VH-VL binders against Large ribosomal subunit protein uL6 (rpl6). Designs and how they scored, part 4

Target 1, 180 residues: Large ribosomal subunit protein uL6 (rpl6), of Picrophilus torridus (q6l1b1)
Amino acid sequence: MIKWTEQAEIKLPDDVQATMENNELKIKGKLGEASRIFRDNYVKAYIEGSSVKIATSKNNKYTKGIVGTWYSETKLLIEGVTKGFEYHMKIDFTHFPMRVSVRGDKLIVENFLGEKSPRSAKIVDGCKVSVKGDRITINGIDKRKIGETAANIERATYIRHFDARVFQDGIFLLKGEVNE

## First folded at step 18 (VH-VL; from J7 with light chain F100W)

Design K1
Fold by OpenDDE, fold request of step 19:
Structure K1 (fold): chain C 180 residues (1-180), chain A 121 residues (1-121), chain B 112 residues (1-112)
Amino acid sequence: as target 1 above (180 residues)
Amino acid sequence: QVQLVQSGSELKKPGASVKVSCKASGYTFTDWAMNWVRQAPGQGLEWMGWINTYTGDPTYAQGFTGRFVFSLDTSVSTAYLQISSLKAEDTAVYYCARDSPGYESDAFDYWGQGTLVTVSS
Amino acid sequence: DIVMTQSPDSLAVSLGERATINCKSSQSVLWSDDNKNYLAWYQQKPGQPPKLLIYWASTRESGVPDRFSGSGSGTDFTLTISSLQAEDVAVYYCQQYYDWYTFGQGTKLEIK
């Protein structure tokens, strides 16, 4: 039998529920439910009482890193379902005015550098994107999904064939914060 | 009893591909990572990387990216090493090795018998 | 990555005499969290896979004869065979497992 040793504990707030199924930690709060798969050879997460615990079957620098990561991710899940997250992005253009809009699960960018074909970025499930003026706001309860959405937007407006020193058009991440 | 049994020797031409297997027994396959080690003729041991047998995530050492692919078939407790676009310098004995269990050590306590891969025209 | 350097590359020792192999790491393999040296020694005979001899720098693997011992800490380590036997003819490797895994270049031990 493998010996598992507890390495970390995250206490759950009173208004938060946690479940572990098939190595997927699900955290439910007033804003919804968020989840993360926690699976590894040497590290496991489990629920005991009103706490999420992390244990290891190995003791080394690698497993310590994983424990730290899962600890942080669990805390973020809790914050997400209780407070939510909001990211802010800025639309920058010089000679060619971009038209940015949300269509379904995509952010559409028209007239990027005068391009005839629109560019698009995938909005990850669970994220809400809004455009107002030169600002884009991404809301959600899963910080990773919000971050991924932001990354998709930045990637979609990346300039590949031009000198970045001359052409600085794009959509850029400004700030990520927890909602109050 | 823990055992790692590898597939037989291979003779390949340059540019071909080879897939070496390592079947584990005597323990829960997904509980411990599997390492791959290369040893060229008359040369020393080179750690190629390891694969997390639970998640399937491979980690490759420097110099073993691109043409080297670690994979699994957990249903038969087997790890695989695939080498594509074989070169003469890939001629070597390839070992699979398991980490020591538990908190006792991370050293390689069990090894496969090795698989000789010869690449020649 | 951590580079492991053994010395000598080869040595010949008479039966019954002491054999000493050194291993140096390019950086410390002592982990402050557990105060253990992540260093192992292996023996490899011709046509065979390596065999684990020592781990944590000084702990003998089960079944390893008492004549084998490991010492050292931080960056300098030594494998000692107190009384060389005929069956000890092999190539010996040190290995760090502090930051992934790297082996020394090996030391060929022969009977003088």
Scores: ipSAE 0.615, ipTM 0.851, lowest interface PAE 1.1, mean pLDDT 94
Fold by OpenDDE, fold request of step 19:
Structure K1 (fold): chain C 180 residues (1-180), chain A 121 residues (1-121), chain B 112 residues (1-112)
Amino acid sequence: as target 1 above (180 residues)
Amino acid sequence: QVQLVQSGSELKKPGASVKVSCKASGYTFTDWAMNWVRQAPGQGLEWMGWINTYTGDPTYAQGFTGRFVFSLDTSVSTAYLQISSLKAEDTAVYYCARDSPGYESDAFDYWGQGTLVTVSS
Amino acid sequence: DIVMTQSPDSLAVSLGERATINCKSSQSVLWSDDNKNYLAWYQQKPGQPPKLLIYWASTRESGVPDRFSGSGSGTDFTLTISSLQAEDVAVYYCQQYYDWYTFGQGTKLEIK
């Protein structure tokens, strides 16, 4: 029999519920539900009482890293469903004024570098994007999805055929924060 | 008892591909990672990388990226090593090896019998 | 990558005599968290896979004769066979498993 040793414990807030099915940790709070799959040969996460626990069958540098990652991710899941996250992005243009708008599940960027065809970025499910002036705000409860959305926006406005030193147009991440 | 049984020897031509299998028994396959080790004729042991048998995620050592692919069939507790675009220099015995169980060690306590892959025109 | 270097490359020892093989790592394989040396020794005979002899630098694997011993810490390690037997003829490898895995180049042990 494999000996599992508890390495970490994350206590759940009173208003947060956790479930574990098929190695997928689901955290539910007032703002919604977020989840992540936790699978490894030597590390497992499980729920005991009102805590998420992480145990290992081996104790080494590798498993320590995994435990730390899962611990942090679990904390983020809890934080996301209780407080939410907000990322801020900046729209920068020089000679060609961009028109940025949200349409459905996409951020549409028109007149980027004077291009006739609009550029678009996928808004990941669970994220809400708003545009005000030269600022874009991304809200959600899953930090990974917010990050992915931000990345999609940056990627969509990446300059491929011009010298980036001359043309500095784009949409750039400014900061990410936890909502209070 | 724990056993790792590998597929038989292979003779391939340059440019071909080979797939070596390693069937595990005597323990829960997904509880322990599987390592691959190469040994060219008359040479030493080279760790090629390992595959997380639970997640299926492979990690390749330096020099074993690109043409080398680790894979699994968990339904039959088998790990696979595929080498594509074979070169003469790929001629070697390939071993699968399991990490030691529990907290005792991370060393390789169980090994397959090895699979000789010969690449010759 | 941590580089493992063994010495000597080959060794001839008379039956009943002591055999000593050294292994050096390019960086310490001693982990501060558990104060263990992530170092193993293997024996490989012709036509066979390697066999684990020593792990944690000095702990014998089950079934390994008492004449085999490992010592050292940090970057310098030694495998010792106190009284060489005929069946001990083989190639011996050290291995670090501190940062992934790396083997020494091997030491061929023969009877003088």
Scores: ipSAE 0.585, ipTM 0.833, lowest interface PAE 1.1, mean pLDDT 93
Fold by ESMFold2, look of step 18:
Structure K1 (fold): chain C 180 residues (1-180), chain A 121 residues (1-121), chain B 112 residues (1-112)
Amino acid sequence: as target 1 above (180 residues)
Amino acid sequence: QVQLVQSGSELKKPGASVKVSCKASGYTFTDWAMNWVRQAPGQGLEWMGWINTYTGDPTYAQGFTGRFVFSLDTSVSTAYLQISSLKAEDTAVYYCARDSPGYESDAFDYWGQGTLVTVSS
Amino acid sequence: DIVMTQSPDSLAVSLGERATINCKSSQSVLWSDDNKNYLAWYQQKPGQPPKLLIYWASTRESGVPDRFSGSGSGTDFTLTISSLQAEDVAVYYCQQYYDWYTFGQGTKLEIK
């Protein structure tokens, strides 16, 4: 018989519903629903009472890392469906004023380095993007989706035929301006 | 009774490929990761990496990230090691190995019998 | 990666005498939460897979004769065979299982 030792506990808030089926933790709150799959040989997650618990059958650097990751991901699921996430990005240019707008499910960048063809980035489903001045905000309940949207926007202004040390123009993530 | 049974020895020419199997019995295959260990003739033991049998995700030790592929067939409780573009230096005995997690050893207390792969021109 | 270094590379010991093999790790393998040393010793005879002898640095595996003992902590470990027998001729490996897995280079034990 495998011995499982509890390593972490995440207390569920009263305003959140959680289920665990086929190693998938689903959490529903006032802002919506998010989920993550927690599979491993030596680490398991489960719901007990009003908590999500994480246990291991083996203790080493690998399993300790997995426990930490699953703990953080569970906290992020709860935070997402109760408070949401917000990423901030900055529009930087030197000579060519960049015009940035949202059109449907895309963020459009015009006049990047004087280019006549606009560049675009996909806004992942479930993300809300707004542009104000030289700042872009991305809101959503799923931190992975807002991260993907931010990455799409950064890649849209990637400089391919110029030395990036000479040209500093682009749209960049501001890590220190995240809501919680 | 935990048992790991490997496929038979292989004689290959440089540039060929080989696929070594390790069939597990006596336990729930997806409860424990499967490790691969190499031993060249007259040399010591070298951990090659492991495969997470629940997710199917392999992890390779630094020197084994290129031509070596770990895979599974969980329907028959079998792990595989595939080596492509074989070189003479790949001549070795290849072992699969498993630990006993929980409050037991956590060391490799279950080993396959080994599969000799010989690569010669 | 944690590097495991054994000494000596080869050892010849008379029957009935004591054999001592050292193993040093480049980093501590003592896990403070459970106070265990994640260190094992294996015996490998010709044509056979390795056989686990000692785990947690000093715990003998089931069926291993009590002439085999392990000691040490942190980074320095020793395998001792108190009275060498003919069947103990083998190559001995230490292994850390704290941060992935690393084996020592092995120590060949022969009868003098």
Scores: ipSAE 0.498, ipTM 0.787, lowest interface PAE 2.2, mean pLDDT 89
Fold by OpenDDE, fold request of step 19:
Structure K1 (fold): chain C 180 residues (1-180), chain A 121 residues (1-121), chain B 112 residues (1-112)
Amino acid sequence: as target 1 above (180 residues)
Amino acid sequence: QVQLVQSGSELKKPGASVKVSCKASGYTFTDWAMNWVRQAPGQGLEWMGWINTYTGDPTYAQGFTGRFVFSLDTSVSTAYLQISSLKAEDTAVYYCARDSPGYESDAFDYWGQGTLVTVSS
Amino acid sequence: DIVMTQSPDSLAVSLGERATINCKSSQSVLWSDDNKNYLAWYQQKPGQPPKLLIYWASTRESGVPDRFSGSGSGTDFTLTISSLQAEDVAVYYCQQYYDWYTFGQGTKLEIK
């Protein structure tokens, strides 16, 4: 029989509900529901009362790292469903003015470096993207999905065939914030 | 009793692939990670990496990336090591080894009997 | 990567005499969180897989004769066989499991 030892506890706010099903932690708040899969040989997360707890069957650098990660991720889930997240990106161009717009689940970038074919980035489900001037904002309750969306946008505007020292056009992440 | 039983010896030509199996018994397979260790003829032990038997996530040691793939079939409590594009230098005995349970240690307390893989033209 | 270096590479000892094998790590394998040395010793006989002898630098695995003992801390470790028996002829490996896993190059122990 495996001996599990509690390593961390995250208390849930009164307006937040948590469920654990098939090693997937689901956190529900006023802004929606977010989830994360938490499973490992030596680390488990579970709900006890109004807390998410993390326990381990081993104690080493590996499990310590996982516990820390899961702890942080759980807090982010809670923060996401209660406050939400907002990422800010900047559109930078020198000689070729980009036209950036949102169309459905894609961010469309036209005239990138004078290209005739538009570039596109997938907006991950649950994220809302808006474009105002040279700024892009990504809103959502799942920080990972927001990050993924930002990464998709950066990837879509990556320069592959030109000298990066000369051409610095692109869309770049500025900062991520928690909404109040 | 805990037991790790590996598949039989293999003779392969360069460029071929081999898949070594390690069947575990006597304990809950998904409770403990499985390690792979290589030992070339007359040489020492080399840790190749391990696989999380619960998540299926592999971790490869330096020098064992690319051609080496760890996998699982949890339904039969078996871990697999696949080596592709075999080279002569891959000739070795390959061991699976269980991570020691609980807080007692992270050492390898149980080992398979080893599988000799010979790569020869 | 932590490099493990054993000494000597080979050792011949008379029956009933003490055998001593040393192992040095390139960095400390003592974890401050639990104050344990993440160091193990294995015995491997020809045609057989390694057998765990010692873990946490000085704890004997179940079934291991008491003539086997491990000592040391930090970066310097020693495996001692107090009275060498014929069945102790083997290659011995130290292993750190502090940062992933690495083995020493092995020490071949023979009867003099």
Scores: ipSAE 0.590, ipTM 0.836, lowest interface PAE 1.1, mean pLDDT 94

Design K1
Fold by ESMFold2, fold request of step 19:
Structure K1 (fold): chain C 180 residues (1-180), chain A 121 residues (1-121), chain B 112 residues (1-112)
Amino acid sequence: as target 1 above (180 residues)
Amino acid sequence: QVQLVQSGSELKKPGASVKVSCKASGYTFTDWAMNWVRQAPGQGLEWMGWINTYTGDPTYAQGFTGRFVFSLDTSVSTAYLQISSLKAEDTAVYYCARDSPGYESDAFDYWGQGTLVTVSS
Amino acid sequence: DIVMTQSPDSLAVSLGERATINCKSSQSVLWSDDNKNYLAWYQQKPGQPPKLLIYWASTRESGVPDRFSGSGSGTDFTLTISSLQAEDVAVYYCQQYYDWYTFGQGTKLEIK
C-alpha cells in the first residue's frame, strides 16, 4: 500500500466549517464560503479532527513545492471567509482622462487614450468592485477570483498599437496592499 | 505484473505528425506520473518530461516545448506523446517510464518496450 | 538543470574482473531532509529498454545480482561490478532525481 507522510497541518478556527469532497476543500465562514481543488499524484489534503492536513507519498522538490502552495492556499481560504480580501488598483493617464464605472458585472473604461469605443472587463462572480477617484477597490472572500478580476481590468487597458514605452496609461494593481 | 505496452514503430516523412501510445496495466494508472524519454540512434537517454496522471498536467524538459505534447486517456489507462512537424532529428526510440513513489526508489522502475519513430526525407 | 557526467565513455573489462563506472553531478543530489542521495543507475542491454539497477545511490533493486554495487555521496558516485559476467555487456546510465530528472551520457561496457 501507498505510504502517506504528514507534511503540514492547518488548524481550523472555531468560526469556520470545512468539508472535503472529490478533492475539493470547502471552507465556510461568516463572510461566505470559498474552495480550492487539491489534486496530485503524490500529495493529498484531508480533514482530520479540527485540522486540514497535507501529506505526501513522495519526497522531492516537486511535492515540497505543492505542500507549500496548498498550505498557503488553505490559510488564504480561511482568511477570506473570516476577514476577506481587498485589492486596490490605480487609474493612471497623462493626456486622456479615463472615465471608469461599474455597470452590472462589468467595469467600463471610456476615453482610454482618446478612444471612442469603451473598453470593458468582466467582474468575476463573488467580487465587489467600486471606483472612487483614481482608485479601484476589489473586495471578495476568494483571493483567486479577486486576482482574476484584477487581471481582467489590467487586460482591458492593454496598449495594442501604441508604443507602451511612450504611453504608460492604464489601470494597474497596487502591490503590497493588505488592509482587508 | 506492471506492464507498459507502447504502440508500434512509425516511418514518417518530414512535416508529418505522430502519436505514440503507452498503455499501462497491473497498477492504478492515476497514482503514478508517466515520464517520456527519448533515445536517438546510438545516443544516450534524454528525459523529455512527464505528465501528472491525476491532473493531466504535463511538464516539459528544456527543448521539448512546442512540437511535443503529452496527453492521456485515463479511461483506458493510456498516455500519449504527440510530435508535430516532424524533423529528421526526431528519429529516435521513445520510451514511456513509470515514476515511482518515495517509499520505493523515486526512479523509473518500469519502462515500455520503446517505439521507434523514423523520419526520412 | 543538474548536469550528470559519466566517465569513462566506454570500458573494456575481462570476464571475472572488476569494472568501475564514475558519475559526477554538477551540484549535490544529497537531500538534507532525509539524508538520501537521489541517484540511480540503469543498465541498457542492446535492443532493450533500460532497467533499474541501483537507487538511493547504493540500494540494489530487487532481482539485481550482488556483483552490482553503488557508492558515493553528494556529487561523486561509482557503480562497481565486482566480477564481470558476459551478460553484463550493456550501456550504463546514472540519473539524478533530486531536481526533476537528468541522465548521464552513458558508459558502454564490453568484454575484453
Scores: ipSAE 0.419, ipTM 0.742, lowest interface PAE 2.7, mean pLDDT 89
Fold by ESMFold2, fold request of step 19:
Structure K1 (fold): chain C 180 residues (1-180), chain A 121 residues (1-121), chain B 112 residues (1-112)
Amino acid sequence: as target 1 above (180 residues)
Amino acid sequence: QVQLVQSGSELKKPGASVKVSCKASGYTFTDWAMNWVRQAPGQGLEWMGWINTYTGDPTYAQGFTGRFVFSLDTSVSTAYLQISSLKAEDTAVYYCARDSPGYESDAFDYWGQGTLVTVSS
Amino acid sequence: DIVMTQSPDSLAVSLGERATINCKSSQSVLWSDDNKNYLAWYQQKPGQPPKLLIYWASTRESGVPDRFSGSGSGTDFTLTISSLQAEDVAVYYCQQYYDWYTFGQGTKLEIK
């Protein structure tokens, strides 16, 4: 028999519920439910009592990396369903005031560098985006989806044929802030 | 008893493709990763990469990203190495080797017999 | 990648004499959590696949004769054959398994 040795433990707070089915960890809290698939030859995750535990059948740099990743991802799932995540972005321009709005599942940027055609960014399902003044706020329970939405917005104002040192206009992520 | 049985020797022309098989028996195939190791005639051992037999995800060593593809058929406990656009420099013996599990040994404990691939015009 | 360098590339040793093969890694292969060196030695005879001799730098694989021993730590490792036998003519490889896998270039051992 393969010997499994516990390497990490994540205590579940009282206000979340966890299930493990088909290598998928689902965490449910007051803000909703999030999940991740944890599959490997040499690393497994399982629920024991009020904890998520991570064990290995082999220890090396490869499995140590996976244990660390799964530990961090579990912590993020818990944080997301209990407190949620919030990213802030800044609208910067020098001459042409950008008009930024949300329409359906897209963020629309008008008048970027005076352009007549608007630019758009996909808002990933599960994210809420609001625009107030020169600030954009992205909220959600899944940090990956919020990050993807922020990246989409940042790329929407990418200046392909201009030197960025000369043209600083765009929409940029502020220091990865979270809800306080 | 654990065995890794590879397909037979191959004679190929430059530009052709080859697919080497490695059939495992005597253990649960998806419990252990599978490695591929190259040895050119008269040369040393060269780790080509690894395939996670549970996820099917390959990892290639530096210098083996391109013409080399690892794959699996878990229903018959078999790993495959495919080499496309063969070159004379691909002439070598190719080994499969089981990644060792657990806390007993982390080295390669079982090896296939090797498959000679010869590329000659 | 962690580069493994063996020395010498080739050596000849008289029967019954001591053979020493060195292996140096470009980075430490000592894992602090379990205090083990992730270093193996293999023997390869002509026409055969490699055979595992030593793992964890100094632990003999089952069935390996007592004359084979491994030593060293961190970046410097040694395979020693205390009394060379005719059957020990082979190429010997070190391997690190700390960060993926890398083999040394091999050391050919012959009888003088």
Scores: ipSAE 0.269, ipTM 0.666, lowest interface PAE 4.1, mean pLDDT 88

